VHH binders against LysM domain-containing GPI-anchored protein 3 (LYM3). Designs and how they scored, part 25

Target 1, 370 residues: LysM domain-containing GPI-anchored protein 3 (LYM3), of Arabidopsis thaliana (Mouse-ear cress) (q6npn4)
Amino acid sequence: KSTIEPCSSKDTCNSLLGYTLYTDLKVTEVASLFQVDPVSMLLSNSIDISYPDVENHVLPAKLFLKIPITCSCVDGIRKSLSTHYKTRTSDTLGSIADSVYGGLVSPEQIQVANSETDLSVLDVGTKLVIPLPCACFNGTDESLPALYLSYVVRGIDTMAGIAKRFSTSVTDLTNVNAMGAPDINPGDILAVPLLACSSNFPKYATDYGLIIPNGSYALTAGHCVQCSCVLGSRSMYCEPASISVSCSSMRCRNSNFMLGNITSQQSSSGCKLTTCSYNGFASGTILTTLSMSLQPRCPGPQQLAPLIAPPDNVPKELMYLPSPSPSPSPEFDDIAGGGSSIAAVPAASPGGATVSSSNSIPGNPANGPG
Short names: E, the ipSAE of ESMFold2; O, the ipSAE of OpenDDE; V2, 0.75 times the mean of E and O plus 0.25 times the DockQ between their complexes.

## First folded at step 13 (VHH; framework vhh_6fv0_2)

Design q2 (from p5 with P99G; at its last look DockQ between E and O 0.01; V2 from the best seeds 0.00; counts 0 for: pae O 15.3 > 2, placed apart)
Fold by ESMFold2, look of step 13:
Structure q2 (fold): chain B 370 residues (1-370), chain A 121 residues (1-121)
Amino acid sequence: as target 1 above (370 residues)
Amino acid sequence: QVQLQESGGGLVQPGGSLRLSCAASGFTFSSYAMYWVRQAPEKGLEWVSTITYSGGDTYYADSVKGRFTVSRDNAKNTLYLQMNSLKPEDAAQYYCAKGRTYWSGDWLDVRGQGTQVTVSS
């Protein structure tokens, strides 16, 4: 069964919010709206992170992103955990709901979530709780969708168009959303079932329940391990991340195999496959599993679990370094997000940097983290 | 324009019964899950019940399970709440609601003006 049901426990799951940028925003600014890690957000969208200071680059207005969030059950309501927003000049509950959060929340929902705060006059700098919608996959069958995207219906959308865009069917959309007819209204939120790679980590792992949408990847284990989900796959492939961070051992116990190694060896009894796979992160330790199996025939190179760049990515030319910002502008100075590379000094310099080389194609995460 | 109109509230003695109705218009009623919520004076909204678009599944808050029954008539665009064995703590303004989602979990977006239920001995 691949349907959404009322929740009745305090269980949590991974979920995605479909967010459309209302204006040009830095990666860190978008991440701060949802209290998510900026690098994890980019990786969930298959965005190349090999550029220097990628989190300070600017994403264009109207870009659609899948925002990875934790989905909880509170009093029969699924909502994302503990999102906060610090109000800016000219904010209203209406503008926060419809523009800043892309219609993922309503002004009434913000008012109810902040009932102990007088919101009749909205002061600048007020910290608001933003109750964002989400849904959990409730099936146990590996063939079922494992991840739901909360999608805000646009005026031009059709059920067939949404189904095509997210590689699903009108039948699946109607069934998942328990709809009587495939009629949609602008501003409504659909749960869109996405194909994903799931994990079987032990419950005590800090990354228990890790799930990666098809065509994307994630960093885990303190950014030491990179996991990818090839389009059409339900099992993730993990290997050491290529970053400058101190990491615990990634060797499978009692072997020379490193995490991510897959070998095949032809023998008289068939093909011996040896795999060193990731089994979660617990108490500062990267857990690994060494597996050995026999098959009648060795798989070809394409049948092994390769680490390849997913085809779904934002083109590189759509993401750019911020232009010099006018320091007096209240929009950027009032944003409560962590970190900013927008200069507080009003002067902009043309600079002498003329090197334009790139080792990757736009929208392709082939280089991994630096 | 979505319109929800509750009716059937009133004064009842403890242990009594009431049947609330909600007339819906301005949207395809049979395509959406519907909700009952309630609010006592100076208290927050409390979810009471959910019914799926066809009426095939029903859900209730623990405080009302076994006493309240939600139902719908999609031909008449009407939602119902049968309230039995009423207690003083059930006294509240009752609202029917349509959420922005087609599933349970976001029931606060649109609701009617409500109907008052008063329980007194």
Scores: ipSAE 0.194, ipTM 0.604, lowest interface PAE 5.1, mean pLDDT 75
Fold by OpenDDE, look of step 13:
Structure q2 (fold): chain B 370 residues (1-370), chain A 121 residues (1-121)
Amino acid sequence: as target 1 above (370 residues)
Amino acid sequence: QVQLQESGGGLVQPGGSLRLSCAASGFTFSSYAMYWVRQAPEKGLEWVSTITYSGGDTYYADSVKGRFTVSRDNAKNTLYLQMNSLKPEDAAQYYCAKGRTYWSGDWLDVRGQGTQVTVSS
């Protein structure tokens, strides 16, 4: 598993992990695995955060998610070291690496990241640093804004298939990953460039450098503003978040326009466009800018990616992901030399309550003799 | 040397209760997960319960879930197993064990001599 991007600076960037759920997990549980904001995770996948009780929604096994992470520079290599995992019973470094984190990390990498800890004894409740792959490449691909997704290659994957899936090219993938040939193996981790929108917010804004992959969403300004990268475009559009509470004013100064409002008026002289746009967040204040332009023609409607309900199932066609290896059952070493393997506690099969509808046929009351 | 000493076993009627104790010495007790295991006659070792080093998490076999409660006092270097609603099938030699998780799985490092639990009407 080759770490792809050398680095010399201590700068950080936004990055994505391609993650496949190994089991059914609540939204909050998945987010906790990566120590990310659940809402941000959902929006990265264009999942509707206004969905009732969405944080407790159970996401199905084998679901593929884009997980937003912060990428750092460690020992000259791009890595994320912000993720910690608390071990549970029956966990092994292998199960943690291959199942829990879906092959994004190897057991050896976990060992190296935790070299100060005696891992000869992995007790239940041990906190492990989980080094995760990431790439920045200065936020660009072929001189265009890009966000990089770390993708674990599956047995069914081809370079062409991956390129198609993420709307890039085999050539681009090969180049980004410094590959001599487009040959991939299961378990390889590829950096996949995603078309993205980069913000032009002022440097003094706390959300300076905001970048959103095409077709995705992000929250900013303390969850008051929702931004989107318009489909097929490099234009960012921001509006008040649906979950916004106690936010600063979102009105454009000296106007009746609110953040996200766009008006267009076509005339013989052209299209007059008025837009109240988001311009970053600073000192607890939402910054807005009113812009007026005259264009020859009014633009069509903005094509935002539709927000989808949290998924309950994964289509069969996508299920070709290898079954997570069952978590190894704890083995007990019998000190008394007769190594009787303690039988693995069988996973309680949910006893299907066969509601035996005993249709008690009411017995016909025998007519007492008279 | 790691030493574990179980106590509290005995004869009890079905539906009765027992509390087992395990005194630990020779290691930093608070740093390790602890286990209860049992062995019935002519049966292999069966896992009963696990408690994490801090006591923050507990795990139970399905056969004892809801009836048994594991706890620990790290200041006293003592592990406990409260057994309620005992059944005849719970009769066994009960052992306290020091946990050791390896990369390949969870293992028992050291266990005590055990304490006998008999359930008989």
Scores: ipSAE 0.000, ipTM 0.225, lowest interface PAE 15.3, mean pLDDT 83
ESMFold2 (binder alone), look of step 13: mean pLDDT 81; pTM 0.826

Design q3 (from p5 with T50V; at its last look DockQ between E and O 0.18; V2 from the best seeds 0.00; counts 0 for: placed apart)
Fold by ESMFold2, look of step 13:
Structure q3 (fold): chain B 370 residues (1-370), chain A 121 residues (1-121)
Amino acid sequence: as target 1 above (370 residues)
Amino acid sequence: QVQLQESGGGLVQPGGSLRLSCAASGFTFSSYAMYWVRQAPEKGLEWVSVITYSGGDTYYADSVKGRFTVSRDNAKNTLYLQMNSLKPEDAAQYYCAKPRTYWSGDWLDVRGQGTQVTVSS
């Protein structure tokens, strides 16, 4: 029952960091802060990647994103992601911790993680190790999906408000965080359990353990396969990705079925479903499974999690009006942070390097005024 | 303001014992797991032990397991570390630390000024 449990260097899981942009940033700039794949980051937040030059799109200040990361065990006890940051003009440890990384790290944590470097005055271009806390609990059995968001508590937050926002309960939040009472303090970091779709890939697949929060997408198999997790579902639906990349065959063995195809046949004896499903990525090969099942009634068309346009805060322009629109369109108005709370873990782990100081074990700088 | 004050360090012979204390104020002590960490000269900060908010579970680094015992008294807002069978490699500045996470995500929000443990030769 303890949430403080020893772990080994083999213990990893997919996890999420809750990040609020401190200023307008390009998609690639946010992805660089966490050394994650920018396209996977967008899909984890249900942001439509079909827009031109989407990786250079400017995301607005105060947008909240779920950053898909791989959480690792450090020093036999703590779960953490280690990333790097190169200092810029006018940076301080305080501004890096509280603004650039949105309070996910403290100045003390940065200082102790970089104890071999003189940080009394930060030179521009100094490479810092940034330790970011993440959660993997012993509930990693894929039959009980467990995806956790590291959430920095804000001054106006309540446990009930956080629970409602992330579709969980105060009881679940209290249990996951081993709290005696549901009382929180600004600056603390909560592990927020998210409902998710799990996979059952073979252990030799490189995307073994793929898990996707409800209402979001993940990109896997070297950007070849896109998986969706609709609200209320525990099983993901996977199809060929809509981005251009060279991919191995996605045809189910000895059939004309392509990955993601579902065919149903209604009869007096029930509904015969034939599906071509994704079964993981191994040694450059997209694994597929052709299956048939019999159900009482045929299901309706496959539903996917809704996608949203890339958020921005650009004002509506009036100097050239193509035509008035009777429907509300995000294309003409800013959608600063509105409703984008859905994320998924990427199938291809971000290629970002994780570096830790050899003898440093930084802790979170939680402020607990209560 | 969160404040942590360590005490109880000193000079001991190899095989000796010390009991460290950490007085806490400025936060709800009983809501947080608490950590002991140490720093030897020219070394980084090392995790030593952790105790859950209620005192129900304790964990130790392999280097101290079986020799050190962490405990807490939530009524007195005090954390303790009983150190037995001390070795020269245990010589360090010892700190208590308050985390920002309620799980074992990271252990360093605030630490005290520390207390020095020296093992004679």
Scores: ipSAE 0.620, ipTM 0.846, lowest interface PAE 1.4, mean pLDDT 80
Fold by OpenDDE, look of step 13:
Structure q3 (fold): chain B 370 residues (1-370), chain A 121 residues (1-121)
Amino acid sequence: as target 1 above (370 residues)
Amino acid sequence: QVQLQESGGGLVQPGGSLRLSCAASGFTFSSYAMYWVRQAPEKGLEWVSVITYSGGDTYYADSVKGRFTVSRDNAKNTLYLQMNSLKPEDAAQYYCAKPRTYWSGDWLDVRGQGTQVTVSS
């Protein structure tokens, strides 16, 4: 992978921000900071949206959230420019960057993004463009569907800890970020690949390309359909949303099955499975597909990530990702084994197969900060 | 703490050459791509060059392509910029930068104090 993700101006993707709350904030306040749908934000974190008055729930300081954002391409560089911040009393570019946005942006980047505005004196109520980091990598990791989370490295973080936290590997993290070694510093921003479910909706569907991180949820079809990525799998499951009000029919054609209904019947010949599944949203209509299959055994219950109540506190266990104790480097006991001079058989010069390295022109890093 | 110290700047005539150095400490230098950036008076920060962690790939801004060469010595934790055929428009404060984002060159706020390059007849 190239050090710089190449992109074109028309290319957008779904991405995630790792965000740690700097203070107690209402759900709507957090969502407002990033100009995202509060319900979508909650579902990205498997928080139950059916919770009463959930939008006004106060989320505690130090809570880590995955914020869903749209990643764009600006001057050949992946970043998000859709976020605006209205300045408050006593705000500085430093406080906005380091505290409010938790190090996802630098004061300098804010200045550059707002070059037309005199920021020497920040007046209250000034609207600032906040550039945010994001990555797409074609929505894949190791040829599997993935969403990328931009993660700000903390002083207590280790690569192994981060890998464990997000169910990936040190090797994968190192490779994705084009690092020579798995060494990180506080303030670094890592692209973290998250296993995801990719939809197979038709191209004419408005929610074509829907992708959901494993263990998370998303709303689609005008908040009528809730989809989940099944834990430990790449299977997407969709059902009527709990907050659905006025929705088109969710019934599978010529059946009594509703969206999300699954029936299984075990027989001597196998398990007959009937499923009414979601197939996208088009022209204001929820598309459904009835499928029947015969399997050797009936599948167990789908392991959907549990929806959790909005948190009131941050569990101490989540604050301190246990730094994996450095596994003691196996003391390679210098077994001074005896130098038997095995005669170096001259390794035959393997013929240099000119692997025509298709110079995938790494995206022109020339698009640095102009 | 991450530290970057640029050196090698100075006054040169048009067509002259300079070699900039950047001494890095406080991080695993060999793990990171490194950038050169510059800032001229009353201008914004401009990207100049990038070299991958291994030194296997190098990239240059169009304005300096063919004239500048970036290199690194990972054993010495040092980044270099050979600047040939210098032009008046190359006059700037030059900075060595460690990227915050590994996949993008947009987060280059980790820099040294810089070294001044002046090009005048």
Scores: ipSAE 0.747, ipTM 0.894, lowest interface PAE 0.8, mean pLDDT 87
ESMFold2 (binder alone), look of step 13: mean pLDDT 81; pTM 0.812

Design q4 (from p3 with A61D; at its last look DockQ between E and O 0.27; V2 from the best seeds 0.00; counts 0 for: pae E 3.0 > 2)
Fold by OpenDDE, look of step 13:
Structure q4 (fold): chain B 370 residues (1-370), chain A 121 residues (1-121)
Amino acid sequence: as target 1 above (370 residues)
Amino acid sequence: QVQLQESGGGLVQPGGSLRLSCAASGFTFSSYAMYWVRQAPEKGLEWVSTISWSGGDTYYDDSVKGRFTVSRDNAKNTLYLQMNSLKPEDAAQYYCAKPRTYWSGDWLDVRGQGTQVTVSS
């Protein structure tokens, strides 16, 4: 099968799904639909996991979420086949595809993925494989680290609106999706590049290749370490997770610094910065690195994305991403240039005023010698 | 609403030729890569060919490579499939498809009614 993104069967990557809730669902119910860790799902959306009983929080219908998934390669095409759905009363392949999974999959795709099962009669409790769209593009966009979100186009969406919403450009969206023009239709699924932070962890680390979208969070090291991609930066910052229970030492060797500690001291010679940074997870051990640097100026506070409480309602502003009204193409009013024959008023002959100015001033010779 | 209408199918002898057409409406045809797929009796949907939005890139399944040629006229919103040296195994219902996923040819559920190709001596 032809694809813009060729892949091999062993090649996997991290990807995101754009998902809109079709009904009110608990956090755990949403996570279960995609077989993802509910905490990871929340952090992908910058939702505070320290919120009491957050897993049982009911998320409102029409809420948009970024769902972290693993993207695989099947028969040379990028897709995820790790998701299973247990059918419920009154389910149809159509309702599952269009409502439960918000158009991320078609009824036909479900049928193909479950070809060994007679789906002519959908019994309650049937376990279905749900193929989901995903893209990797080698984890880069325009040579920068990126994660790709699969976004189902809605009737109210414009390419410009989508670009704005996800902090990219119409041109980038058009190019990534190999489109001839930025025209989209409802039901289309766009690959949306999200700027991200890529880790520099050693290859032997179990969390090698950790990538976090800008403004989002991720847990690593068995939920002991929380990492963030700093807003407007490509820098990853990691600290002890708030939900950490039994973790290996997070202290930087031969120091009193703990993971995430940063000290700065301004002097006449510059700013001395000391940082205890996360360097991956290996053999059950949290790896840390102490770094010291001298900078001209002390950096300001790290701009981490604020963690938000689990939402109870969908802000109206988020529902209606104003489709930028196509700025009315300035109707070039063909101002039919009524050729008013502006009569060439004869350029009066400016008189040759003679101004004589004289003056002489002579000044002086000076010598200086040696 | 997106509409695709396939035509040009028929009965041909082995070694014969057909030219399929697909008329597209309800979307900006020139913006999308387009696909040909086919379904034989008691078989699943099979990918046949893909053409980029500009027509500059074309792809074919190995079974049809060298025999089939995909082309498009964006001004006419029409997709074509020239099929030469037809074989009995090419007999199928042929569909033109607009992809839902722009980067992948797996979500091809947006199709026309198809046109039947029969190859028989």
Scores: ipSAE 0.844, ipTM 0.936, lowest interface PAE 0.6, mean pLDDT 88
Fold by ESMFold2, look of step 13:
Structure q4 (fold): chain B 370 residues (1-370), chain A 121 residues (1-121)
Amino acid sequence: as target 1 above (370 residues)
Amino acid sequence: QVQLQESGGGLVQPGGSLRLSCAASGFTFSSYAMYWVRQAPEKGLEWVSTISWSGGDTYYDDSVKGRFTVSRDNAKNTLYLQMNSLKPEDAAQYYCAKPRTYWSGDWLDVRGQGTQVTVSS
């Protein structure tokens, strides 16, 4: 039960940050805060990317998003130093830490990461490294894969509520965080274990090691292929993405089957199941595998998490009530006041949320997952 | 309100010993790993020691291994640091700290006011 995760400078993993928007922001503006691909960010939250001009959609203040990042090892400590922020008018280290980055970092941590710069007076346009907490927790190689979400505890959160939101248990949360009891304090950052689907791609694939949280989606193969982690069984399912880009063939060789096609035929001898599956992206080529099997009974349909429309509003919460049973992913938010909302649930009203131009965040999107 | 109060610092000769205490209140002390950190006048904050919530696991910076011992009494909500064979480079303000994250010592939440350890030459 060590409280310090051992790591070496060569180890990296996929990880997630739990981020709450401090103001209305365009999809591209949120993505630029973390240097991540905006459409990959949307799919990590089960948000439908087929809407026109989705990257310029304005997301509402207080919305909660899972941000995919790469977790590195810095001086034996798991953290990310790849995020940079360019200061704006009226910024302070306090407002950057508590508001812009949603409490994922402290002003002291920003000071330490930028020790060569005098931060006593912040000039507009100063470029800061923003250190962000992440975890990998590498177990036995026979274990099921997991991703860890860095979650900032809110004032009305309970361990049971957090466990329900992220489809885990109070026991797992307590064990992962080496806690003596399930007592949490606002502002604490919990490592939340998420079950995931891992890929079996060959090591030479550029997307080797693709991993997707259960009930979530990812883009790969140059935005040509959309993969999901099927609910319940946690098997990976991939199909052509809805984005119009130039792609290599997605047909399984010696067949009329396209990537993602599944057919079944029930007979007295059993069920013949034929699938065309994704096998990685290599040298500009989408790799596919056609498989055929005979099973005693035909399996039921794939249980994919539903995609939601890009949110316009944060759902209203009843004051003083706990969250209901979780569905879909992520869990429906149970807070009142200044809390965050669920990205996986469509907004009830499109409204007219508008992001002020004075609150725009500079930066370039960066792809974190891989 | 979370509060941490360090005590037990003072002036000691090289090779001497001190025992620091940290009284905790306002949170479930027995649920958290606890940290000792220190700061010399011209230096940044330096990690010294970690103890697990039960006291079953202890960790030390290489510079203090074998000389310092961290312990806790969960019934008294108190954290201790026994400091033996003190050196001039151990002189610092010592703080106990409650974590903000448990996998990285860099994200500590609350520290006390500290207690001064001075080692005369």
Scores: ipSAE 0.427, ipTM 0.752, lowest interface PAE 2.0, mean pLDDT 79
ESMFold2 (binder alone), look of step 13: mean pLDDT 83; pTM 0.834
ESMFold2, look of step 15: ipSAE 0.334; ipTM 0.686
ESMFold2 (binder alone), look of step 15: mean pLDDT 82; pTM 0.832
OpenDDE, look of step 15: ipSAE 0.804; ipTM 0.919

